# Designs tried in a protein design chat: VH-VL binders against q9h9l3. Part 144

Target 1, 176 residues: q9h9l3
Amino acid sequence: PRKMVAIDCEMVGTGPKGHVSSLARCSIVNYNGDVLYDEYILPPCHIVDYRTRWSGIRKQHMVNATPFKIARGQILKILTGKIVVGHAIHNDFKALQYFHPKSLTRDTSHIPPLNRKADCPENATMSLKHLTKKLLNRDIQVGKSGHSSVEDAQATMELYKLVEVEWEEHLARNPP
Key: E = the ipSAE of ESMFold2; O = the ipSAE of OpenDDE; V2 = 0.75 times the mean of E and O plus 0.25 times the DockQ between their complexes.

## First folded at step 8 (VH-VL)

Design y19 (framework fv_fezakinumab; at its last look DockQ between E and O 0.09; V2 from the best seeds 0.00; counts 0 for: pae O 8.2 > 2, placed apart)
Fold by ESMFold2, look of step 8:
Structure y19 (fold): chain C 176 residues (1-176), chain A 123 residues (1-123), chain B 111 residues (1-111)
Amino acid sequence: as target 1 above (176 residues)
Amino acid sequence: QVQLVQSGAEVKKPGASVKVSCKASGYTFTSYYMHWVRQAPGQGLEWVGWINPYSGDTFYAQKFRGRVTMTRDTSISTAYMELSRLRSDDTAVYYCARSGTYYYDSGHRFDPWGRGTLVTVSS
Amino acid sequence: QAVLTQPPSVSGAPGQRVTISCTGSSSDIGLGYDVHWYQQLPGTAPKLLIYENSNRPSGVPDRFSGSKSGTSASLAITGLQAEDEADYYCQSYDSSLEGWVFGGGTQLTVL
């Protein structure tokens, strides 16, 4: 079977009025939750809004951060050819300026069996925090210091494992 | 009805620039990437690049980097492609084409296409 | 040189079946990216014919079909008709080029 990883990214505001989301941290974990990659990333454009309350990114993180083009190359080498799990993962791929094959993509925000296990409507878009609390009995994204992309990637992988057999069978019968 | 209406044919001399427009209607302009594809007379299709109309982000095929600029005006739902330092081998029909983003329409397909703008580069 | 390889031409008599191949690599079709097909009638823009390997848009007859396996894709046309005379292009995404890629095109002639 293809190898599987989970990814989570944190973004800061760049561009006019800080409305553009630019990658500032990326974490990748393997199937067992071991960290394969975890770097702060320097956007190529001026940071207008660190979004620290949600992103956890502060000025000091940028001092030695890996430049975006270099980090992107490192990340894509890890992702290429693998099944990639994420939550609302399109935002992560957009920030990476990357197109992963849809047949190798798993988005825990869009898996009906996962929502069913959480007693949520099957077509609802549930937050990672809510699914993790409901299904793993864990609180993530605690406090006002921002999200941890390592914590979030690990939670995402564990959530997927709960439905992996059923969902992989579904995708085999219903190729995206 | 989803439509892409392009500007008219242009004749340019080598070394000049050309700016082609593509006006979108019948859908939310900022929710889909816009692509540019060209076709030299009697030849195949060649992808030039894309623009995200929401953010203004662009990505160009290697062959065109440094000579192409893609922009948009969201107030009139119009995308633009400008090609500079024109050469005779830039003579082609230039198409705009809409594609979905990964999270809106996971297809990498182009639908619809504009009717094309002939750019002739001749001394 | 086109990134995806198509035969330059194919031909068939009315009512026959023809196929058009599209061969890529491990960085595009072989990596799992979908194949799309476009029909281009003389003097017109390309028109989407098949998307995501095998799906037909509304208005495309079911005598057009597509498939993908390994690093290759195929467009099949059954019940060939005179109006099918056109150029056909396959298209995919290539991760090593980071871009959308086309086949060189196939000119279909109806005999």
Scores: ipSAE 0.329, ipTM 0.776, lowest interface PAE 4.5, mean pLDDT 90
Fold by OpenDDE, look of step 8:
Structure y19 (fold): chain C 176 residues (1-176), chain A 123 residues (1-123), chain B 111 residues (1-111)
Amino acid sequence: as target 1 above (176 residues)
Amino acid sequence: QVQLVQSGAEVKKPGASVKVSCKASGYTFTSYYMHWVRQAPGQGLEWVGWINPYSGDTFYAQKFRGRVTMTRDTSISTAYMELSRLRSDDTAVYYCARSGTYYYDSGHRFDPWGRGTLVTVSS
Amino acid sequence: QAVLTQPPSVSGAPGQRVTISCTGSSSDIGLGYDVHWYQQLPGTAPKLLIYENSNRPSGVPDRFSGSKSGTSASLAITGLQAEDEADYYCQSYDSSLEGWVFGGGTQLTVL
């Protein structure tokens, strides 16, 4: 079995009217929830909207933030060869401008057994917050200070662990 | 209307330098990246590099590093590309092209394009 | 020389459907990077035709369509018209070169 990590990214708005989502923080945890990576990241573009309410990113976080080029290199080194778990993970990969092999990707927003366990429709897209509450009895993303990418990554990993055996067997029989 | 107006054709000797300008209008100059792409006669397109007009940050294709310098004057919404130590294979039409995405964003698309500036390098 | 591979030329009669392929590698299209397409009419600058694999900018007819799969992308033109005669270029990003790359271009002739 391959090593497994969970990833969560926070993005800010750049470009015209802030419609471009640029990576501003990335957190990666291992199977046990230990933080492997957690850095504020400096976009190469001027930040128009920090999206603080959701991202938790503030201007002061960018003062010593890691330049995107450097951060991306660091992150890719961690992800390479591993099974990467995330929630709606296509957004994280898009922000990183990196797409992990599908066979090594696990998206907790698209795992029917996980939804079933949470008494949700199998084909519905449920939020990380909802699944975490239902299955882990834990509140995440509370308050108005924005999300914690570390907390979200940890929750994502814990959720996946609930269905890991079943889902890995399914994928083995039905490779993407 | 978004427009990119480029400077006129140039004729240079080998070893010389050329500086092409691109004046932007119809949009906020500092909110979009400016890319440069060249096309040799009868050949395809080749990316040269980009500049962030807001910060002045630049990124060049490996092939041109050490020879190309991109700058901008925000007061007149104008981007510049200077290519030094010119040689015959630098003969091409040089285009400026706008992009409004993250510099690592694979979504970097070029729209619109300037009409191009022909640079001829000959002895 | 071009990192992305296109057929040098394609042709079709008015009203027909033509396709132009763009083949990349694991370091560009295969890595998940988006593909954009440009139309270059004779003696003019390139014009954005398709962006992010399959999206049409305003003013581009719906007879133009794009798709991407694996390490390749494709531009399809239905109801071919005389004014479609031009050079077409695909574009993506290459992580190994750390830069944007173009296909070699395809000359479309309308018979």
Scores: ipSAE 0.015, ipTM 0.582, lowest interface PAE 8.2, mean pLDDT 91
ESMFold2 (binder alone), look of step 8: mean pLDDT 92; pTM 0.940

Design y20 (framework fv_fezakinumab; at its last look DockQ between E and O 0.11; V2 from the best seeds 0.00; counts 0 for: pae O 7.7 > 2, placed apart)
Fold by ESMFold2, look of step 8:
Structure y20 (fold): chain C 176 residues (1-176), chain A 123 residues (1-123), chain B 111 residues (1-111)
Amino acid sequence: as target 1 above (176 residues)
Amino acid sequence: QVQLVQSGAEVKKPGASVKVSCKASGYTFTSYYMHWVRQAPGQGLEWVGWINPYSGDTYYAQKFRGRVTMTRDTSISTAYMELSRLRSDDTAVYYCARSGTYYYDSGYRFDPWGRGTLVTVSS
Amino acid sequence: QAVLTQPPSVSGAPGQRVTISCTGSSSDIGLGYDVHWYQQLPGTAPKLLIYDNSNRPSGVPDRFSGSKSGTSASLAITGLQAEDEADYYCQSYDSGLEGWVFGGGTQLTVL
């Protein structure tokens, strides 16, 4: 049986006009929501826009942040061989420059049964905040101080558990 | 029509550098990774590395690190691969090839390929 | 640690069936990464033949099929024709190497 983890990342703006998204925090939790990894990460290039309102990242967080290459190695070691759950997870993998097998990936932004439980159109992309409020009666990302990737990873795992039996059976019948 | 057009053949001396270009058309250049794959005469395919044209991020196979540099110019939808300190065993056809960035969007397969650029390193 | 292993050559007469194997490891095919196949006609660039283990792009005849099981994949060609004479490569991704990996190639000769 494969182990399951959930991941969430926060990004800052790099490159021209701060339009490139670069990894600045990553949190990984196990099936029970216990934190396996939570580090601030220093991008290899100049930070143009901390995006603090959404990312929660400030300049002081970067003072002792783990360099990207080192953090990436630590993260990939945790993810390899596991079922990885995330929300719009392609953005997290892209920021990590990481290629996870399709058959081991679970994206809560793209699970029709989860949308159905939330009384949302099955093909709609719903925010993590919206799904968490509707299905867990829980407010996340409160205020304007930015997101917590630990809170978001934990919420993502709990959302997946709501549809885990149905979705795992679906994937067994319909390999991706 | 999605198309990758590569620069012409090159002849180089050992110790020199070569820069090969790959011009993309028919799709959004910055939405897909560009890869370079080489094939020595009579040999198989060997992956060299990739570039993300949006961010400029690169990743090189271990064999080529320290000798290869991949760049791009998004204003003309063109990717470049430069190989330095050339040796005779770098003689090969160098292909560019496109892949998706995520498994729901073209996944990890190569489609299309450029026609290749022959680089000959002769002492 | 994943050089995908293919037989160096296979041959068959027109109308026959041949298979080409592609064997990887627990860090590539065995970890769940898909297998893709390319046909390379003499003097040309590789062309996508089979993707995601078993899917055919438009324009590829039904005579070509692919499958994957465990750490291995297979390309089957039925009703062999002279135009099928080419080199065939399998390709996957390997987590240990963090890179795209190819098989060594299989030269198909139609007798």
Scores: ipSAE 0.585, ipTM 0.867, lowest interface PAE 2.2, mean pLDDT 92
Fold by OpenDDE, look of step 8:
Structure y20 (fold): chain C 176 residues (1-176), chain A 123 residues (1-123), chain B 111 residues (1-111)
Amino acid sequence: as target 1 above (176 residues)
Amino acid sequence: QVQLVQSGAEVKKPGASVKVSCKASGYTFTSYYMHWVRQAPGQGLEWVGWINPYSGDTYYAQKFRGRVTMTRDTSISTAYMELSRLRSDDTAVYYCARSGTYYYDSGYRFDPWGRGTLVTVSS
Amino acid sequence: QAVLTQPPSVSGAPGQRVTISCTGSSSDIGLGYDVHWYQQLPGTAPKLLIYDNSNRPSGVPDRFSGSKSGTSASLAITGLQAEDEADYYCQSYDSGLEGWVFGGGTQLTVL
C-alpha cells in the first residue's frame, strides 16, 4: 500500500478582473492528519481579489509568502508517488498547474459509497462541509474569516478513511 | 483591437547581441504575459520564454538561460527580448505573443502574435 | 527534435475531411496539460486555431475541431477548402523540460 496524503488549496483572483484563480495557500496532511505542508504562496501575478470570505487570505499573508515556483516544487515533491486525497481536487491541481496520476488520485466529491453513507444521492456532488457534518459530526468552514485549508485537508482525509477499504477494492477491480 | 507591433529586421555578426521590441496595444499590458517564440527558416516553432509585464518576472526555456534577457517598459507597453552571444543557428523569425497568466484558467494559449522580427546572424 | 510529434504533411481534396495528429508523452499531454493549435499561412505569423483542446476562437469556422485523449491530440478539418493550405502546429506544456512545447508542424496541402 502506498502512502496517502490529503491536500487542500486556497486561491486568490489574479489576471483580468480577477478571473484567474491563483494558488495562495496549500496544506497537505498525512494519513493521521499531521501537517506535512502549510504555506502561504505568492502568486506570480498581481492579486486583484483576495477572495477573503472564502479563501481566508489577506494582504498581510502575502508579505512573506513563498513564491509560487518554489512552493510548487516543494508541493510536488511531497505528492510524487503518493495517493493524493482531496475534495473537488481538480481545482487544486489546476491551481498548482499540475495533474497527479488518476490512478493515484482520490476525490471525495466523487465517491458514491461516501455519498450513500451520508444519505445523499450517490452521483451528486456534495460539499465538504456537508459531508463532514453528516459523517463526522463536525463543523468546518464556520464564520466569515474564510476557510482553513489545514482543517479542510484533515476533514477530507477523515472522510476518505470511512470508505477507504471499500473504495480501494472497487478501484482495484475497476482501475480508472 | 489587440495588436503587437514588433521592431524591424536585424542583421548581426556572431558573438554580438540583438534586442527585439514588441509594443502592445488594445489591452491592459500588465494583465497578460508576453511570450517569445522563434522560428528558424523552414523549421518549426520554439518557445524562448515569457515575462510578466506587471512584476517583471521572467522564465526562460532551459536552452536559452544565460543568453536571453526579457524586459519591459510599462510606460509604453513594450516588451523586449535580448539575445546575446549570437551564433548562426540563432537565425530565425522571433515572435512576441500574448497569453493568460495561468495555464488552466486563462490558459497559456498564444493570442495574438506579432508579425515577427527576422534576426539574421552571419559572418 | 520537437517534443510533440506531428506528421510532416497531410493532403486532401476540397470538401474532404483531414486529421492531424499530435502525439505527446506522459510528461506533457499525458499529464493532463491542454493542447492548443495554430494555423500558419505561408509567410505569416501563427494564428490561434483551437484552444484548450477543443474550443474555437471567434472567427474560426466550425469545420475545425480539436480533441484530446491520453497522450495525443487531434485536429480535424472537414469540408476542406483551398484557403486551409497552411502549416499547423500543436502546443502544450512539458513538465520535464519545464517549458511550453510545440509539435514539429504539419504542412497541409489542398489538392
Scores: ipSAE 0.018, ipTM 0.587, lowest interface PAE 7.7, mean pLDDT 91
ESMFold2 (binder alone), look of step 8: mean pLDDT 91; pTM 0.936

Design y21 (framework fv_fezakinumab; at its last look DockQ between E and O 0.10; V2 from the best seeds 0.00; counts 0 for: pae O 9.6 > 2, placed apart)
Fold by OpenDDE, look of step 8:
Structure y21 (fold): chain C 176 residues (1-176), chain A 123 residues (1-123), chain B 111 residues (1-111)
Amino acid sequence: as target 1 above (176 residues)
Amino acid sequence: QVQLVQSGAEVKKPGASVKVSCKASGYTFTSYYMHWVRQAPGQGLEWVGWINPYTGDTFYAQKFRGRVTMTRDTSISTAYMELSRLRSDDTAVYYCARSGTYYYDSYSRFDPWGRGTLVTVSS
Amino acid sequence: QAVLTQPPSVSGAPGQRVTISCTGSSSDIGLGYDVHWYQQLPGTAPKLLIYDNSNRPSGVPDRFSGSKSGTSASLAITGLQAEDEADYYCQSYDSSLEGWVFGGGTQLTVL
């Protein structure tokens, strides 16, 4: 069976008025929740908005941050050939300027069985925080210090594991 | 109004170097990337590279690495492209073009373009 | 050589609909990177015509439309006018080359 990893990224605002979302942190965990990658990443352009209350990113984190091009290379090496699990993962891939094959992508924000298990509408987009609370009885993204991408990646993997068998069978019968 | 004003036409001998300038106005120079694209006579467009005017970081197409140098002077909002060891097939119109921050975003589109600078390399 | 493939030329009569194809690969359009289109009138610099596959900048008439599917993109021009005679280029990003790439260009002739 193909190896599975979960990814979560934090972004800061760059470009005009900070409307461009640029990768500033990326965390990758394996099936067991072990951290494979966790780095602050330096965008190639000036940061206008750190979005700290959400991203948890501060100016000090950028002092020794890994340049984007280098980080991207490192991350892509990890993701290549893997099943990649994430929540609203299209945002992470966009920030990475990389698109993983759809057949190897698992987005926990679009898995009907997962929503059903959480007593949510199957076709609704639920937050990672909500699903984690309902299904794992765990609070994530608490406080005002911003998100932890490691914590979010781990939660995402654990959520997916709850429906892995059912969903993988579904995908096998209905490949994207 | 956003404008990119390029330097005049150049005529060079093989082996020489040429430096083309692109002066930006009407926007914050350091907030956008500057690309260089060339077009040989009667041919298509070819991307040469880009520079981040804020940081000075550059990235060049593989074909031009080792021969092209992109720089900028933020004090006068001007980008420069220097191409060395010129050969006849370097004859082309060289354009500067503005874009936002990376190819994955809508800001990555090239807009506007300079009017181009003809560089002729002949013995 | 151009990484994206365009037909060298297309033609149409005034008022007709014409389409210009742009065929990429799994390392560019097929990977999900956006396609942009540029119009180049004779003796002028390229001008942005379509961005992000199907969006029109201000000043571009709605006769121009863009689409993308799989490894290909398409530019459609309806109600063809004489002023549309120009070269058209598609553009995207190639991950293997780590650079922006253009199509070979299509010369549109209005008959």
Scores: ipSAE 0.012, ipTM 0.579, lowest interface PAE 9.6, mean pLDDT 90
Fold by ESMFold2, look of step 8:
Structure y21 (fold): chain C 176 residues (1-176), chain A 123 residues (1-123), chain B 111 residues (1-111)
Amino acid sequence: as target 1 above (176 residues)
Amino acid sequence: QVQLVQSGAEVKKPGASVKVSCKASGYTFTSYYMHWVRQAPGQGLEWVGWINPYTGDTFYAQKFRGRVTMTRDTSISTAYMELSRLRSDDTAVYYCARSGTYYYDSYSRFDPWGRGTLVTVSS
Amino acid sequence: QAVLTQPPSVSGAPGQRVTISCTGSSSDIGLGYDVHWYQQLPGTAPKLLIYDNSNRPSGVPDRFSGSKSGTSASLAITGLQAEDEADYYCQSYDSSLEGWVFGGGTQLTVL
């Protein structure tokens, strides 16, 4: 059986007008929520907008941050061959420039049974904050100091566990 | 409706460079990756690399690093591939092909393809 | 050298079934990456034939089917017709190369 991990990333703005999203933090937790990886990452391009209110990233975090190429290698080594859980996980993989097999990917923003459990429309894209509050009675992403990618990865894993049996059976019957 | 239109055939001498263009229409150019794939006469398909037209980020197959540069101009929905220090074994048809940007959805398949641009390298 | 291995040619009579194999490794197909198939008619660009192992795009006849198991994939063509005569390529992603990889191609001849 394949092992399962959850990932969450934080991005900063690079490129013209800071509109490009570049990886600046990545956290990975195992099934039990233990932290396997949590690093600040230095983008290869000039940071135009730290997006601190959402990212939690400040200039001080970049002083000793791991360069993107090195961090990417470390992260990909952890993810390869595992079932990876995330929320809107496409954005995380895109920021990593990483292609993960569909059959090993679980996206909590796109699981109809999870939305149903939260009394949300099955096809709606619900925020991690909303699902976590409704289903785990927990407030995440509190305040204006930015998100914690460790907290978000842990919440994502706990949300998946609520529907894991049903969803894994669904995927076995309906291979992507 | 969705279409990739490539620049015309080119003949080059060894050591020169070539720049091939691929103009996209019928879809949002910046929402999909653009790939380049080549095919030597009578041979199979060989992936060269991709560009993300939104960010300008590129990724090249190991064989081509240091010789290939991929760029784009979003104002005219056009991607470019430039190959330098040409050798006779670079003679091939060079295709552009679209893929999705979702790393676990439709992004892994190439659809559509351009008609190809023949690049001939001869002295 | 093609990363994915295909037979260089296959043949069949009209109405028969043929299969084209595509064999990879533990870093591509064996790691769970999907396989796609392309048909290339003489003098034309490749065209998507099968995606995500077994799905047909609109306009592809249902006599074409695909499957994947272990480190290998297979394209099956039933009810073989003269118009099926073409080159066929499989394609996947390889994590060790960090890139898209193709089979060497299979020339299908209808006898």
Scores: ipSAE 0.385, ipTM 0.801, lowest interface PAE 3.7, mean pLDDT 91
ESMFold2 (binder alone), look of step 8: mean pLDDT 92; pTM 0.943

Design z11 (framework fv_nivolumab; at its last look DockQ between E and O 0.78; V2 from the best seeds 0.65)
Fold by ESMFold2, look of step 8:
Structure z11 (fold): chain C 176 residues (1-176), chain A 124 residues (1-124), chain B 107 residues (1-107)
Amino acid sequence: as target 1 above (176 residues)
Amino acid sequence: QVQLVESGGGVVQPGRSLRLDCKASGFTFSDYDMHWVRQAPGKGLEWVAVISYDGSNKYYADSVKGRFTISRDNSKNTLFLQMNSLRAEDTAVYYCAKEGYYQSSAYLRYFDYWGQGTLVTVSS
Amino acid sequence: EIVLTQSPATLSLSPGERATLSCRASQSVDDYLAWYQQKPGQAPRLLIYDADNRATGIPARFSGSGSGTDFTLTISSLEPEDFAVYYCQQYDNWPLTFGQGTKVEIK
């Protein structure tokens, strides 16, 4: 009944000196953590820095990657009309060159009840790694081969579910 | 060509207030969380405060919480620090600082650009 | 909060020598460690981020290494402009913290 997804992306460096963050992988999972989308994405401009130790992206992943404009269209069709959960999700939306309605957006880095459960100050934007370890007793983003956007999206959904009832009620009383 | 320029420093007595401004240019200011970092004369660096890219979230070092307020005006590319109830230990050069590139699901809170700083001296 | 301890406090060397600066964290910060250079009367300058990545425009003689709690900044052959104070900074957890600095001076 509830139409909710979680999203996470991985980015590479483009532009002058590799300073621009460009989308190179996107993963979307449903409420139960099942993968709805997981694609390597070819940025529209030259990759200067794969950022592999963080992104997990290597040159070989780009060989058959979906071009950005096509991938963006596919992703936006999945997101439209749904509650979208992410961590620091504004970065994902910037990389997608997209704005999702605030009323349908949930950012686990900005949920005070979630921070309280983790024994963290309400306005400290905690990393996904730390929240997942404290609240789910799980290590993610392990090793030097890069992050997994599937793993990260799944963790993000599980974190949101810990506070879902309370936070959805709060948002209903306090529309964004 | 990123540029950060602080202003508003000066000499004040304990208990008084100052407001610092930081004017930003050469990047999309509203894409980045922004920070204040201070350095007492002859001493090391101390992180002071952060404000989220849209101004909706703020966090402070314990040493200034309740006395300092960070804010921003994205239409003017300006970061602010309102410093109330100033103490002698607040004497420092205050820098505004920009975070580096962004990744999804992560906050990369190292500072790739700094202003030249503005000196605040609190003495009687 | 995570305490960063830098050693030595002062490193007296001549141009052309190799400088090795240490930063030790009170708990693991994984790879979320940056290094800055600061010259008198100037703002800090980013040298290294994510423990071992050189920032844009930083000469190849600067390198970072380490992970977890033990980190090193190496300057392979000191140039006259490298005599300055160096700070490490962690960004793994709040509050963000800096080491107390290592001064690299001539002699």
Scores: ipSAE 0.702, ipTM 0.892, lowest interface PAE 1.8, mean pLDDT 92
Fold by OpenDDE, look of step 8:
Structure z11 (fold): chain C 176 residues (1-176), chain A 124 residues (1-124), chain B 107 residues (1-107)
Amino acid sequence: as target 1 above (176 residues)
Amino acid sequence: QVQLVESGGGVVQPGRSLRLDCKASGFTFSDYDMHWVRQAPGKGLEWVAVISYDGSNKYYADSVKGRFTISRDNSKNTLFLQMNSLRAEDTAVYYCAKEGYYQSSAYLRYFDYWGQGTLVTVSS
Amino acid sequence: EIVLTQSPATLSLSPGERATLSCRASQSVDDYLAWYQQKPGQAPRLLIYDADNRATGIPARFSGSGSGTDFTLTISSLEPEDFAVYYCQQYDNWPLTFGQGTKVEIK
């Protein structure tokens, strides 16, 4: 069986009007929720919008942040060969400028059995916060100080574990 | 600059079909979930449907479920709304709307840009 | 669905006056609340998102406040171009819903 990790990234705004989402923090946890990686990351371009309310990123976090290219290398080493679990994970991969094999990717925002378990519409994308509250009875992303990517990655892994058996069987019968 | 341009509206009889188009420009269309929102004459706004960035996921308001189909062609930067079995209560200006920026694990489903709208009139 | 109730239905004021618009949700929507301005014959325009963040290009006289179930849009000093209909919208849960709108008209 392949090792499984969960990833969550925080992005800041770069480029014109800050509309480009650039990686500024990445957290990776293992199946048990242990932190394998958690670093602030320095984007290659000037930050226009820290998006602090959501990202939790402040200017001070960038002072000793790991350069993007270096961080990307570190992260890819961890992800390579793993089943990678995330929530709306395509955004994380985009920010990483990396594409993980679809067969090794698990997106908790696109798992109908998970939504069904949460009494949510199967065809609707639900927030991590909502699913975590409904299924784990836990509050995440509380307040306005920004997300904790570690907390979010851990919650994502725990959510996936609720439907892991069913979903892995489904994927085995229906390879992406 | 971001632009959304709807087309395809017109007058149609109940039970008939109509397809709306929305041409997007000024942003990376394929990066964003897209929505349709409608407004009956003299009334408020009603969310209609959403389609994910890659078209793999769709969700509809109960009022249009089973009758409307949202789709997109990212190669053409175009959003579509196929409207079948039209009813008088479907009469409205239909807007295509773009979501705000995406933040990991959080869907911020406010609409930072709107098209000018296209009028659909369903009448006997 | 989450019902948003706006009040008052109509607000009659003069230029230069302060406008206070209310939006109440049937249940908590946290900070997932946006405000839009719509003028006759035009599409809505985003004013505020995440309850209290001004959208790009929106004048400082517009401000949003509140969380949970009670939200307020404030226009500190009305300009002639501010007379319009204002809508709140929640994006906490499906389906996305709007308030019925508040019309700000000239007294």
Scores: ipSAE 0.512, ipTM 0.850, lowest interface PAE 1.3, mean pLDDT 94
ESMFold2 (binder alone), look of step 8: mean pLDDT 92; pTM 0.943

